# VHH binders against Putative cysteine-rich repeat secretory protein 14 (CRRSP14): the designs that were tried, part 20

Target 1, 255 residues: Putative cysteine-rich repeat secretory protein 14 (CRRSP14), of Arabidopsis thaliana (Mouse-ear cress) (q9ljw1)
Amino acid sequence: LNMNNPYLYHKCSANQGEYKLGSLYKKSLDSGIQQLSKDNEVFRGGFVYMDHTDPNGTLRVYITFQCRGDIYGSHCRSCFATARAELFKRCPRDKAAIIWYDQCFLEFSSISTGGKINYDDNICIDTARARPNAKTHTGDDSVLEFLRLFENLTNIAVTKRNNFVKDVEKPALYAAGEKRFGNKKIYVMVQCTHDLTPRACVECVNHNVRQFQDCYEDKPVGLKKGARVLGRSCNFRFERYPFVNAKTSPNYLKF
Short names: E, the ipSAE of ESMFold2; O, the ipSAE of OpenDDE; V2, 0.75 times the mean of E and O plus 0.25 times the DockQ between their complexes.

## First folded at step 15 (VHH; framework vhh_7aqx_2)

Design y3 (from r3 with D28T S30D R100F Y110R; at its last look DockQ between E and O 0.77; V2 from the best seeds 0.00; counts 0 for: pae O 10.4 > 2, grease 26 > 24.2)
Fold by ESMFold2, look of step 15:
Structure y3 (fold): chain B 255 residues (1-255), chain A 124 residues (1-124)
Amino acid sequence: as target 1 above (255 residues)
Amino acid sequence: QVQLQESGGGLVQAGGSLRLSCTTSGFTFDYYAFSWFRQAPGEEREFVGAISWSGENTDYADSVKGRFTISRDNAKNTFYLQMNSLKTEDTAVYYCAADFSYYFFTSSSRYDYWGQGTQVTVSS
């Protein structure tokens, strides 16, 4: 499989204000990012939420990093390095920002973000060439098969542990799979950030599947060719071609 | 407009069984997950169990796990709560609830549609 790592999107938060070059905030942010970059367990497990303080405990910066659930080790570290460099170029003065790549995301904030669902910073990117005309006004069966596969993957994500990462006891909060329709296939992936409870993961995913229905479906034509929803708290994607490594995706489902 | 109506409540002796029904109407092209909640006098409404839109996934409160079973019959627009091995602590008004989502929640604040409730009383 082709494991390219393209840039997808970024957001610079206006609501948390800006920092000045040389400020304590910038020094704390840089120190936290540097500490994260040296922690090999982050890249083995593919997730960290860091509550980082200056030496006097007067100012806090919150940093989140997560790799896609099939990406570990050096590939995860490479994505972090790319995301780190580009995030500061694209959001040079903001106290909060996030950047997504195909294989990871990196976020920082002046306000605690751990364990909370972010309903505001979600975006959908769809694959072009949805069919422009339809013969019927009834929804396509492929939408129903997508939703059934998605439901099964959600259950796997919130109930089964990641069998590729030792000493992680909670559910993987990631699942991917495929479903065959005759000589065609649909491929689906769902992931929540590892700081969420299983129930919060379900809440985030359900919210986004409902919120972005127009992005992944063209009624009455049916399911679009592909789409992905990016978020701080959860993301999902489907395509008509494989896009994750099934061999390194925990609990991969052929349905 | 979505509407829910519970039925099947009543008096039952401890150790007995009872089946509640929730008849639904007004569901069009949105798919709904369903849940049962209960409320004893003077207490807050608490989660009992839930079932996904497809019927393939369920969850239950620890206090009822193994004794209660949720099912649905989409042809009749009805879902059920089979309650076995009833205890006096199961005495409450039981409510059915729906949320237009593909999977379920255990928090009552996520459910916009509620029935009027049906009383279940378990005697010793």
Scores: ipSAE 0.012, ipTM 0.471, lowest interface PAE 8.1, mean pLDDT 83
Fold by OpenDDE, look of step 15:
Formats: sequence, C-alpha cells, structure tokens
Structure y3 (fold): chain B 255 residues (1-255), chain A 124 residues (1-124)
Amino acid sequence: as target 1 above (255 residues)
Amino acid sequence: QVQLQESGGGLVQAGGSLRLSCTTSGFTFDYYAFSWFRQAPGEEREFVGAISWSGENTDYADSVKGRFTISRDNAKNTFYLQMNSLKTEDTAVYYCAADFSYYFFTSSSRYDYWGQGTQVTVSS
C-alpha cells in the first residue's frame, strides 16, 4: 500500500472575487484555519465544516476539511497542514478555493456550502492515461458488476456507522472494498462529506456516476484501469491495486 | 423515443390488491432506477416507492410500507408495483418514473422520464 499523499487537484474560484492583502477576509480566514489547526477532534473525526466569524464578529468564512475515511490522527493532521500551505500558495487572493490530496481536501468559501451538494468543482482523474495498450475483454458485464459494487458500497456508506469514531451515531458516509473481476481485483471507495444527509450522499454519488461515465467506462471494452471523481460533496475511486488502509478503513468489505 | 406506460390500475375494494406495471422503451432498462409516485385530487404528487438499478435496494413511503412492493423484470423492460391491503386513501393517479442512477430519489423533480399515469380507485 502506497501511503504517500500526492497532490491531485485544486480550483481557485474567481466568481467570489479576491481579497486584498491585509483584508478583513484574510484575517478571518487565517483565524478560522488557525482554529482548525488546534482542534484535535477534527483530525480524530476526519471532518469539519465551520462558519467562522472574523475577530470583529462581522465577517464569515466557511471552511471545509475532510480526510479520507481511512485516514485519522497524525496522518490527517499532516494532510491538513500540507493542504493549507499549498492552497494559500496556489490561490493567494481568492475568496474561494478547494484543494484535493489523496488523503484529504480543504475548501474555504465566502458563501455557505454546508449541507449542499456542489457539482461545480467535480473533476475526473483518469488513471487510464498511463494504461497499457492491453484491452480488457470483460465487456458490459464488468461495468454492470462495477456499478453494482458501487451501489453496495454506497448503501453501506449511508447505513453503517464509523466504528473508528466514538460517539457518532450517524452513518460513516464512507465505504471501501475489493472485488474480484475475473482473474483480477478491483478496489473501490466511496465517500461523502459529513455535512450531507445519507440521502444527499446517495444523490451526490448517483449524479457523479451518471455525469462521469467516461471516467470509469472504456467503451466498448468495459472498465478503465482506474479512476477517481473528486467533488466537494462526494468522491469515488477505483483501482486495480489497494489504495486505502483496510485496517483503518471503516466498512471495508471483501466482496 | 423514451416511453413509459402504466397499466393495471382500476377500481378495487378496500383490503384488495392491485398490481401495476410500467412498461418501458427507448432506453437501456438495466441502467435505470425506477420509482412510483401518486397524486390524489387536490394534493401534491408524492413518492410511493422506488427500486435501484440492480433491484437490490428498494424504498417506500411510510404510508405504504409493508403493503406495497416494487420489483423489476429486466427481460421485459418492465417494473411493477404490487399493492396489497389497499385503503381508500391510496386512491390516486399512479405514475411510474425512471432515472439513470444507482439508487432512486424521493423527489419527483429528479426523475427524467415519466409515464402518463394510471388511475387507482379504492372503494370502501
């Protein structure tokens, strides 16, 4: 298992404008980020959505941070630190931005994003770019099996709690697993942000599956080697190799 | 052209049963989730139940849970609503709907395709 935390993608949102150096917004944002950095519970739980009020009590910034479902504690904190540093470097004046790493994402915004499904920042990362010329001959059946697998994972994600987090009764909104397809295995993961309801999570995943068919299908040969769809509200990934830590992953299934 | 056609509606006495069918064409049946909605006179269209694309997951409104069952037959491009223990309050126009999705939605606005509806009347 590769435990590296590679950079995946970022988006600087221009539609919310820019802040000036020394601006109240920047101060508020910094304050919020600093507050998160000191909150150990965030890294234990792996998620936070906060509406942070500036020191003067007037301006709000909205910050979302989430670690991958199998990432906790020091690793989650490390991802946050990296994400924070890079996001501010890459989007130095943007009032809204999001950055994805393999193990976490960080977002800030001048408008509320909590509880809402955001489709605007979705992106497909296709592992098939490095795919050898070998065609998979599994055809349509493999796609159906793949979809069924994701359906099952989604169901688990929205019905089963996270046993790694104490005193949280709501569903984990995360599931991962592996399934044999012929002579090979597929490893899969689905995750939603914890500000979503179970139904919203299902909706988010469904939308992404529908809109990003090209991300996972390789017509007419069946499935691609691997890919991930990143979103603010939900993401999914599949690979031909293990990419989550099964020991720290809630709801990990071997199908 | 996409078509959804309901059938099986009619008049039935309270306590009776009906089986509605929704026959579809114009799209790949296997990849769609399906739902049933109903609308009584003067009321909003409401979710009745749904079935996922795989058929492995179903959901029902609380008002019909335990009485209604949804199933699908991919070979026939048809899905069904079995209605048992019918009540007078079940009287409505029943609509079938389809959406390209894993799962289903309880919101009617999410569904892309709709049938014309079939009348179900439950008499006392």
Scores: ipSAE 0.007, ipTM 0.296, lowest interface PAE 10.4, mean pLDDT 88
ESMFold2 (binder alone), look of step 15: mean pLDDT 83; pTM 0.844

Design y4 (from r3 with F27L D28T S30D Y31S R100L F105Y S109E; at its last look DockQ between E and O 0.69; V2 from the best seeds 0.00; counts 0 for: pae E 10.9 > 2)
Fold by ESMFold2, look of step 15:
Structure y4 (fold): chain B 255 residues (1-255), chain A 124 residues (1-124)
Amino acid sequence: as target 1 above (255 residues)
Amino acid sequence: QVQLQESGGGLVQAGGSLRLSCTTSGLTFDSYAFSWFRQAPGEEREFVGAISWSGENTDYADSVKGRFTISRDNAKNTFYLQMNSLKTEDTAVYYCAADLSYYFYTSSEYYDYWGQGTQVTVSS
């Protein structure tokens, strides 16, 4: 099991504009992030969506943080600290930004993001590890079997509760597992942010699977080393090696 | 301030039993996962076993499986290690550890809170 927490990607959004040094926006953003950092429930549960306002009640900043579904406690807290430091370093003046690490993401925005699917800030990683001269075509049976695997995984994520939490009926919005394809095994994960309804989670995953088909479909699954699609609202991943802790993953499946 | 205090250590004959307790203060007990570690002289701290905040998930080092049992009692703010069929190899200082999380870790560097330790000595 590899528990490294590498930086993956970030986006500084120009769509919401910039703030100036010493502005009320920056002070409100810093205050919200600081308040989040002191909230032990965030790191125990691995998710927060915060609607934070300045002392005068006139300016709102929206902050989202989520750890990967197998990451809680001190590892989740460590990822937040790293993401916090790097996000402001990389996006020093933008009103909206997001950063992804292997084990978490942190996002802020001047516009409400909670409960909504973000279609605009998604990225595929590990694309182009293809065989020379291989051509992409739709209808490859190994790709179709792969898509069915993610459909099944998503259904589990939106219907099964987190078994680590007694007497809570809300779905985990996370599932992970493994399946053998021929003589090789793949490891898979899907996760939605906890602020989505089950229906929105399915919609988000379906969108990202279709939007980024080149990330995983241009080769039979056994030839690809792995891929992931990162998003503010949902993400999915497959690898040829285990990458989540099965013991701390709700709803871990062997297909 | 969060504090953890071990008790129940001592000298015992091989094949005997001990129950270690970890009492806590300054924390919301039912929100934490707990773990036991042990350390023999000149060695690194070794995972013994852990229990999730809900009590539904446990894990044990291979060297103690079937002999040691971990439990928690939220009414007493206490986390236990029942040690049966003790061997001389079990001689060590035993530490309890806590983390504010739903699950536990087997690596000692991930825990924020530690007790001072209690000596367990198993004579042949």
Scores: ipSAE 0.006, ipTM 0.289, lowest interface PAE 10.9, mean pLDDT 81
Fold by OpenDDE, look of step 15:
Structure y4 (fold): chain B 255 residues (1-255), chain A 124 residues (1-124)
Amino acid sequence: as target 1 above (255 residues)
Amino acid sequence: QVQLQESGGGLVQAGGSLRLSCTTSGLTFDSYAFSWFRQAPGEEREFVGAISWSGENTDYADSVKGRFTISRDNAKNTFYLQMNSLKTEDTAVYYCAADLSYYFYTSSEYYDYWGQGTQVTVSS
């Protein structure tokens, strides 16, 4: 598997305002990011939600970082480094921002986001958009089968633990797999941030699947060749080719 | 300071066996996945095998599968490569590597730490 980590998307949120040069917010943000960079457990586990308070206890920054479910250790660290660098370049004075790479995302915010489903930053990326001829002519039945597959995959994500992570008994909130649709194979993945409960994860994924139907459905021919919906709280992806490392992916299933 | 040190290399006849050891220091041993790589002269470094943090998962290159086994001893901060039924093609410098991951990768690019290597020569 090629471990390329392409840039996907970023959002600088204007609704929380900007910080001034030399501001306490920036200092707090930098401090939080630095602390995160030194936390080895983050990269082993692939997730962190950090409530960082400045020494004076007056300013808080909330940082969320997550690697894709099959990405750990040095790969995850590498993704963080890249995300960190680019996010600050692209959103230099924003108090809130998020950036997605293929293998991870990084977010910071001046307001608490932990445990909450965020739908505001959702974005659809489809293969058909990039390549107009990338249509899958499988019909409407394929869409229904797709939805069933994602439902099953989501259930797995919220019930099965990650066996690749030490001392974690909670559900992985991640699942991936492959399924044959006629003479074609689809590869799929669902993932939620670990600050969500299993119930919240299900809600998040279901919401995105319903609300972003145009992202994956190509009417009237059925499914697009591939697509992903990115969100702060959950994401899903499907392709006609393997896009996760099956060997390092918890709960990887062949349906 | 993190250090990885290979030992146990040497000259062995084809069909023979050799056991390599990688002794580690300066890292939390039970939090790392470990791997073995090898590089023959004029060849690229290639994956030999790896073991997860728990020791429950292992993987091997096809060329050594069934002949080589990797194990770990957390009490000794050491992991091993048992090489059986050695072939002349197994001649290489063998490197041990560590990744701050509970699971391992077959690519060498992302491993955190490496040993200096130990020579294994298999004669006909």
Scores: ipSAE 0.411, ipTM 0.732, lowest interface PAE 1.1, mean pLDDT 91
ESMFold2 (binder alone), look of step 15: mean pLDDT 81; pTM 0.818

Design y5 (from r3 with Y31W R100T Y113S; at its last look DockQ between E and O 0.14; V2 from the best seeds 0.00; counts 0 for: pae O 13.5 > 2, placed apart)
Fold by OpenDDE, look of step 15:
Structure y5 (fold): chain B 255 residues (1-255), chain A 124 residues (1-124)
Amino acid sequence: as target 1 above (255 residues)
Amino acid sequence: QVQLQESGGGLVQAGGSLRLSCTTSGFDFSWYAFSWFRQAPGEEREFVGAISWSGENTDYADSVKGRFTISRDNAKNTFYLQMNSLKTEDTAVYYCAADTSYYFFTSSSYYDSWGQGTQVTVSS
């Protein structure tokens, strides 16, 4: 298994403005991040959405952190540390920003994002991006099978609990697995943030699957070798090689 | 509000043909993918087939593949299920469903808009 945690993408959001040196916002943000870093439950569970209030109770910062579904404990903490450091380096004065690594993402915002599906920050990462053409689809069987596979994974993600997290009965909002497509094997993963309802998760994943067809479809026929769609609220990935730790992955299936 | 209404169901002999229609209203038909499902007594609702918003792609359950065909008429806000070579096993209530998507899904749980259903009975 590849334990590498590569940087994937970040976005500094300009629409929320910048904070000044010594500002209450920065103090609140730092306080929130520090609090998060000391919360072991976050790394055991792999997710947190917090609305951190400044000492004066007048300013809130919203912080979201999530590890990939197969990443827990020290590995999750390590990813957080890396994400934290890099996000502040890359977006030093932005009130809102998000950074993705292979094993986690970290976001902060001056406005509440919890429970909401965010499509604005979605991005496709693939080896070779096809030209957008919403009117062209070959109907290749492999693509259809791919869509079916993601349906199944999404269903599993929103119905099955995470057995690696104690005392949590809600769905894992994560699923991974592998399936043979003809003479090739595909590894797949879907994940939603835990602030979403199962329904919202389904909507998020379905939206991304539908809207980002160029991310996974290789025109004129077939699937790309691999790709992922990253979002604040959900993400999916497929590869021709294993990319999750099956031993620590809840709801890992061989289709 | 998305509204769907099935029609064309009835009694037919095995080996016969039947054409179901799903008439829609209250939304832009051209942006929806459409699906047919069916439910036999005592059975779970199962996917029959679907057609993409563009009409360029269709998919069918293995049990009906080669016998059933789905098409759409955007001018009429209607899509169809042509059923040929009907079998007794095809007896069920047939439902049409709609989803705003380029693609379609085989899981009924992903659809929020359904018709009332139309009974199809295939006799031996």
Scores: ipSAE 0.000, ipTM 0.241, lowest interface PAE 13.5, mean pLDDT 87
Fold by ESMFold2, look of step 15:
Structure y5 (fold): chain B 255 residues (1-255), chain A 124 residues (1-124)
Amino acid sequence: as target 1 above (255 residues)
Amino acid sequence: QVQLQESGGGLVQAGGSLRLSCTTSGFDFSWYAFSWFRQAPGEEREFVGAISWSGENTDYADSVKGRFTISRDNAKNTFYLQMNSLKTEDTAVYYCAADTSYYFFTSSSYYDSWGQGTQVTVSS
């Protein structure tokens, strides 16, 4: 199982404007990021949404960080440190920015993002094409098997508690699993940010699985070898090899 | 425009069976989850059962488990409620509901696309 943490993508948002170095906005942003970096409970839980203000309460920044649902503790903290350093290098003056790594993402914004679905900053990255199919009809059912597993995992994510945590009723908003079909196996993960309701999580993943169909499916071939959709509000991924730690994935599904 | 229409209600003796249909139009049926609800006179609307877009995931109220079966036919843009071993307490107006999400909800408060309802009356 390969647990390395490559950089995936980033966006520097021009739609919220820029700040000057030394400004109150930059000071507030740095203060919020520093506060987050010192909070060990964030890295045990793997999620934070923070509305942070300057000491006088005049300027607010919003910071979101989430580790992949199988990543906790020191691996989560390591991903945050990497994401923090690179985000400011790549987006040095933007009031809003986001960066994705294999194991986490970090976002800041001047506009409240908590509990809302972001439909606009989603991207799809395919990892490889599936082997070509010489037929012109739909003889490969791998797309259907992906969609069925995706649906089952989405339902688990929004209905089942994290089975590693006692006395918490909130759904995990994460699920991963695998399914064998014929001589093939597919591995899928879905995750929503913890600030979403179960319904918002389903809406986000349904939107993205429809929106990016051409990214993860190649009509003359069928399902691509792998792909991932990155977003601020939800993400999903599939591969033909394991990419999450099943032992640390809540409610891991195998069939 | 999204439309749902129930049919198949009527009068039946206790222990009997009925099949309700919900015919849909104005949307891609294959991507929707569907639910049945019912409302008896003087009562609040009650969840009966739901089916996911693929048909692989279903859920039922405890009061109907083992007696009712929900299914879908994507070729006909229709989903069904097969009601067996009917009891007088099953008497109600039955409504179908649709949501554009994969996920179905057991609370009627989450739905804004409904049919007009069909009356089911179970006589003793």
Scores: ipSAE 0.006, ipTM 0.203, lowest interface PAE 10.8, mean pLDDT 82
ESMFold2 (binder alone), look of step 15: mean pLDDT 80; pTM 0.807

## First folded at step 16 (VHH; framework vhh_7aqx_2)

Design z1 (from r3 with F27S Y31W; at its last look DockQ between E and O 0.02; V2 from the best seeds 0.00; counts 0 for: pae O 11.6 > 2, placed apart)
Fold by OpenDDE, look of step 16:
Structure z1 (fold): chain B 255 residues (1-255), chain A 124 residues (1-124)
Amino acid sequence: as target 1 above (255 residues)
Amino acid sequence: QVQLQESGGGLVQAGGSLRLSCTTSGSDFSWYAFSWFRQAPGEEREFVGAISWSGENTDYADSVKGRFTISRDNAKNTFYLQMNSLKTEDTAVYYCAADRSYYFFTSSSYYDYWGQGTQVTVSS
């Protein structure tokens, strides 16, 4: 299993404006990030949504960090360190930004993003592009089977707890697995941020499945070899090779 | 970790009022969703009510709706359960709970932090 942590994507949000050097916002952001870096529980759990308030009691910054569901501890911390450094480099002075790596994402914002499904920052990264001007087709059994698989996986994600995190009985909002399609295997993963309810998670994933059909379907051939949809609130991925650590992955299923 | 401590429980006559407080320790009080649960002798712990992190959303069990109100004071790191028109069936140990999530839950299994509980007794 390849344990590399490649960069995937980032977005600097201009709609929230920029901060000035020495500003209260920057100080708050730095303080929040620093606090996060010292919180070992975050890396053990793999998720945090934090609101950071200045000394005057004014809420200034919202920070979200999440590791992939199979990534914990030192690996999760390492991903945070990388994400932090690169995000500030790529989005200097932006009040809002998000960066995705293979093993984690980091976001900060001047407005609350927690509990909300983000429909604006979703992107597709596919292995192979669909044929140009290809006609739509219905009844492709492989695609339908794929969709059923993702539906099942999503249901598992929102109903089964994470056995790797002690004393937490809420759903993991993560599931992964593998299934044979003919003579080939497909490896799949779905994950939502832990600020979402199970219902919101389902809605987020379903939305992305519908919106990004071209991401996973190669019309008229069938399924692409692999793809992922990245979002602030949820993401999914499928490949023809294993891409998660099954030993550290909660709710890893062999379908 | 966050520690929760209930206060304000006691003996009250039916029709009376009590206000329970839950004081929290630690940082990031504003991000927590808070809830109240109660457990009567011989019964399962049941949901009483909850308030979102923003304080804009609340929910209550049908049995207490219209009588109980939950609020929060971020400056004091405290949230409250105002109980009016108390009934004998409201007698229970009341627990406050917190979760680091945008949403609150009606299931006790979903909350990460709990108080030790405070006894509320409503006499006829």
Scores: ipSAE 0.006, ipTM 0.239, lowest interface PAE 11.6, mean pLDDT 88
Fold by ESMFold2, look of step 16:
Structure z1 (fold): chain B 255 residues (1-255), chain A 124 residues (1-124)
Amino acid sequence: as target 1 above (255 residues)
Amino acid sequence: QVQLQESGGGLVQAGGSLRLSCTTSGSDFSWYAFSWFRQAPGEEREFVGAISWSGENTDYADSVKGRFTISRDNAKNTFYLQMNSLKTEDTAVYYCAADRSYYFFTSSSYYDYWGQGTQVTVSS
């Protein structure tokens, strides 16, 4: 399995303003990031939403970190360390910023973000180019089969608990699997940030997939070899090669 | 473009049952997800329940879960809301909404196609 962790995208959010180096905001932000970096539970579970202030400060910072649903422990911690370093390098003064890597994302904000869908910034990434002179449509049935696959994955993500964790009743908000289409196999994944309700997760993924065609108007979903759509609250991906570790993916499916 | 028309509203005593229908025309019914919303006087329009385009997934507001059942019948181009064990709090105008997506939304702002509404009044 390919554990490569490439950078995908980032955004420095100018709409919340900038902070000065040495400011109380910077101090609170650094304190929150340091607290997160020391919290082994974050890297065991792969998710945190932190509403943080310095013990002596009055300024709040909101931090979200999540690893892909098959990534735990030292791999999750390694992704955090990489994301942390690059986020501050790329966004050195912004009060809000986000960075996505293949295996995790890290976000901070001066405004509360927890439990809410953020529909800003759906980012399309085309992993593989369509065949030259390929048919633009294979037929309505091919489109229907892909839509059924995403519907099934979404339902699993929001109804099934993480089958690797004994005492947690909340759904995993993650599902991955594979499906054979003739002599080809497609690998798929959906994931929501773990602070969403199951209903919010469904809505986020539905929105995310609904906008998929806007990114690839001339390439029907059935002809693409792979793509992903990143959102701030959810994402999905499909490829013609394995990209998650099936052995560590909760509720992994073979259709 | 799909057109929607609700029917089946009326006056019902508390504890009773009522079935609302949402009939479609002008487009292929089977490609749409459907939702019911309701609005009481002076209140915001609220989600009641929804069904995906395939019929494989449904969801309900907590206030109606276990009492209301949603179904669709592609042969009749009709989407239903079966309301059982009605309460006076269920009194509202009920709206059918449609969205051309593989799933559904619980926010009314995502729906482009709406019926005219049908009044449901539940008396003690």
Scores: ipSAE 0.013, ipTM 0.445, lowest interface PAE 7.4, mean pLDDT 81
ESMFold2 (binder alone), look of step 16: mean pLDDT 80; pTM 0.819

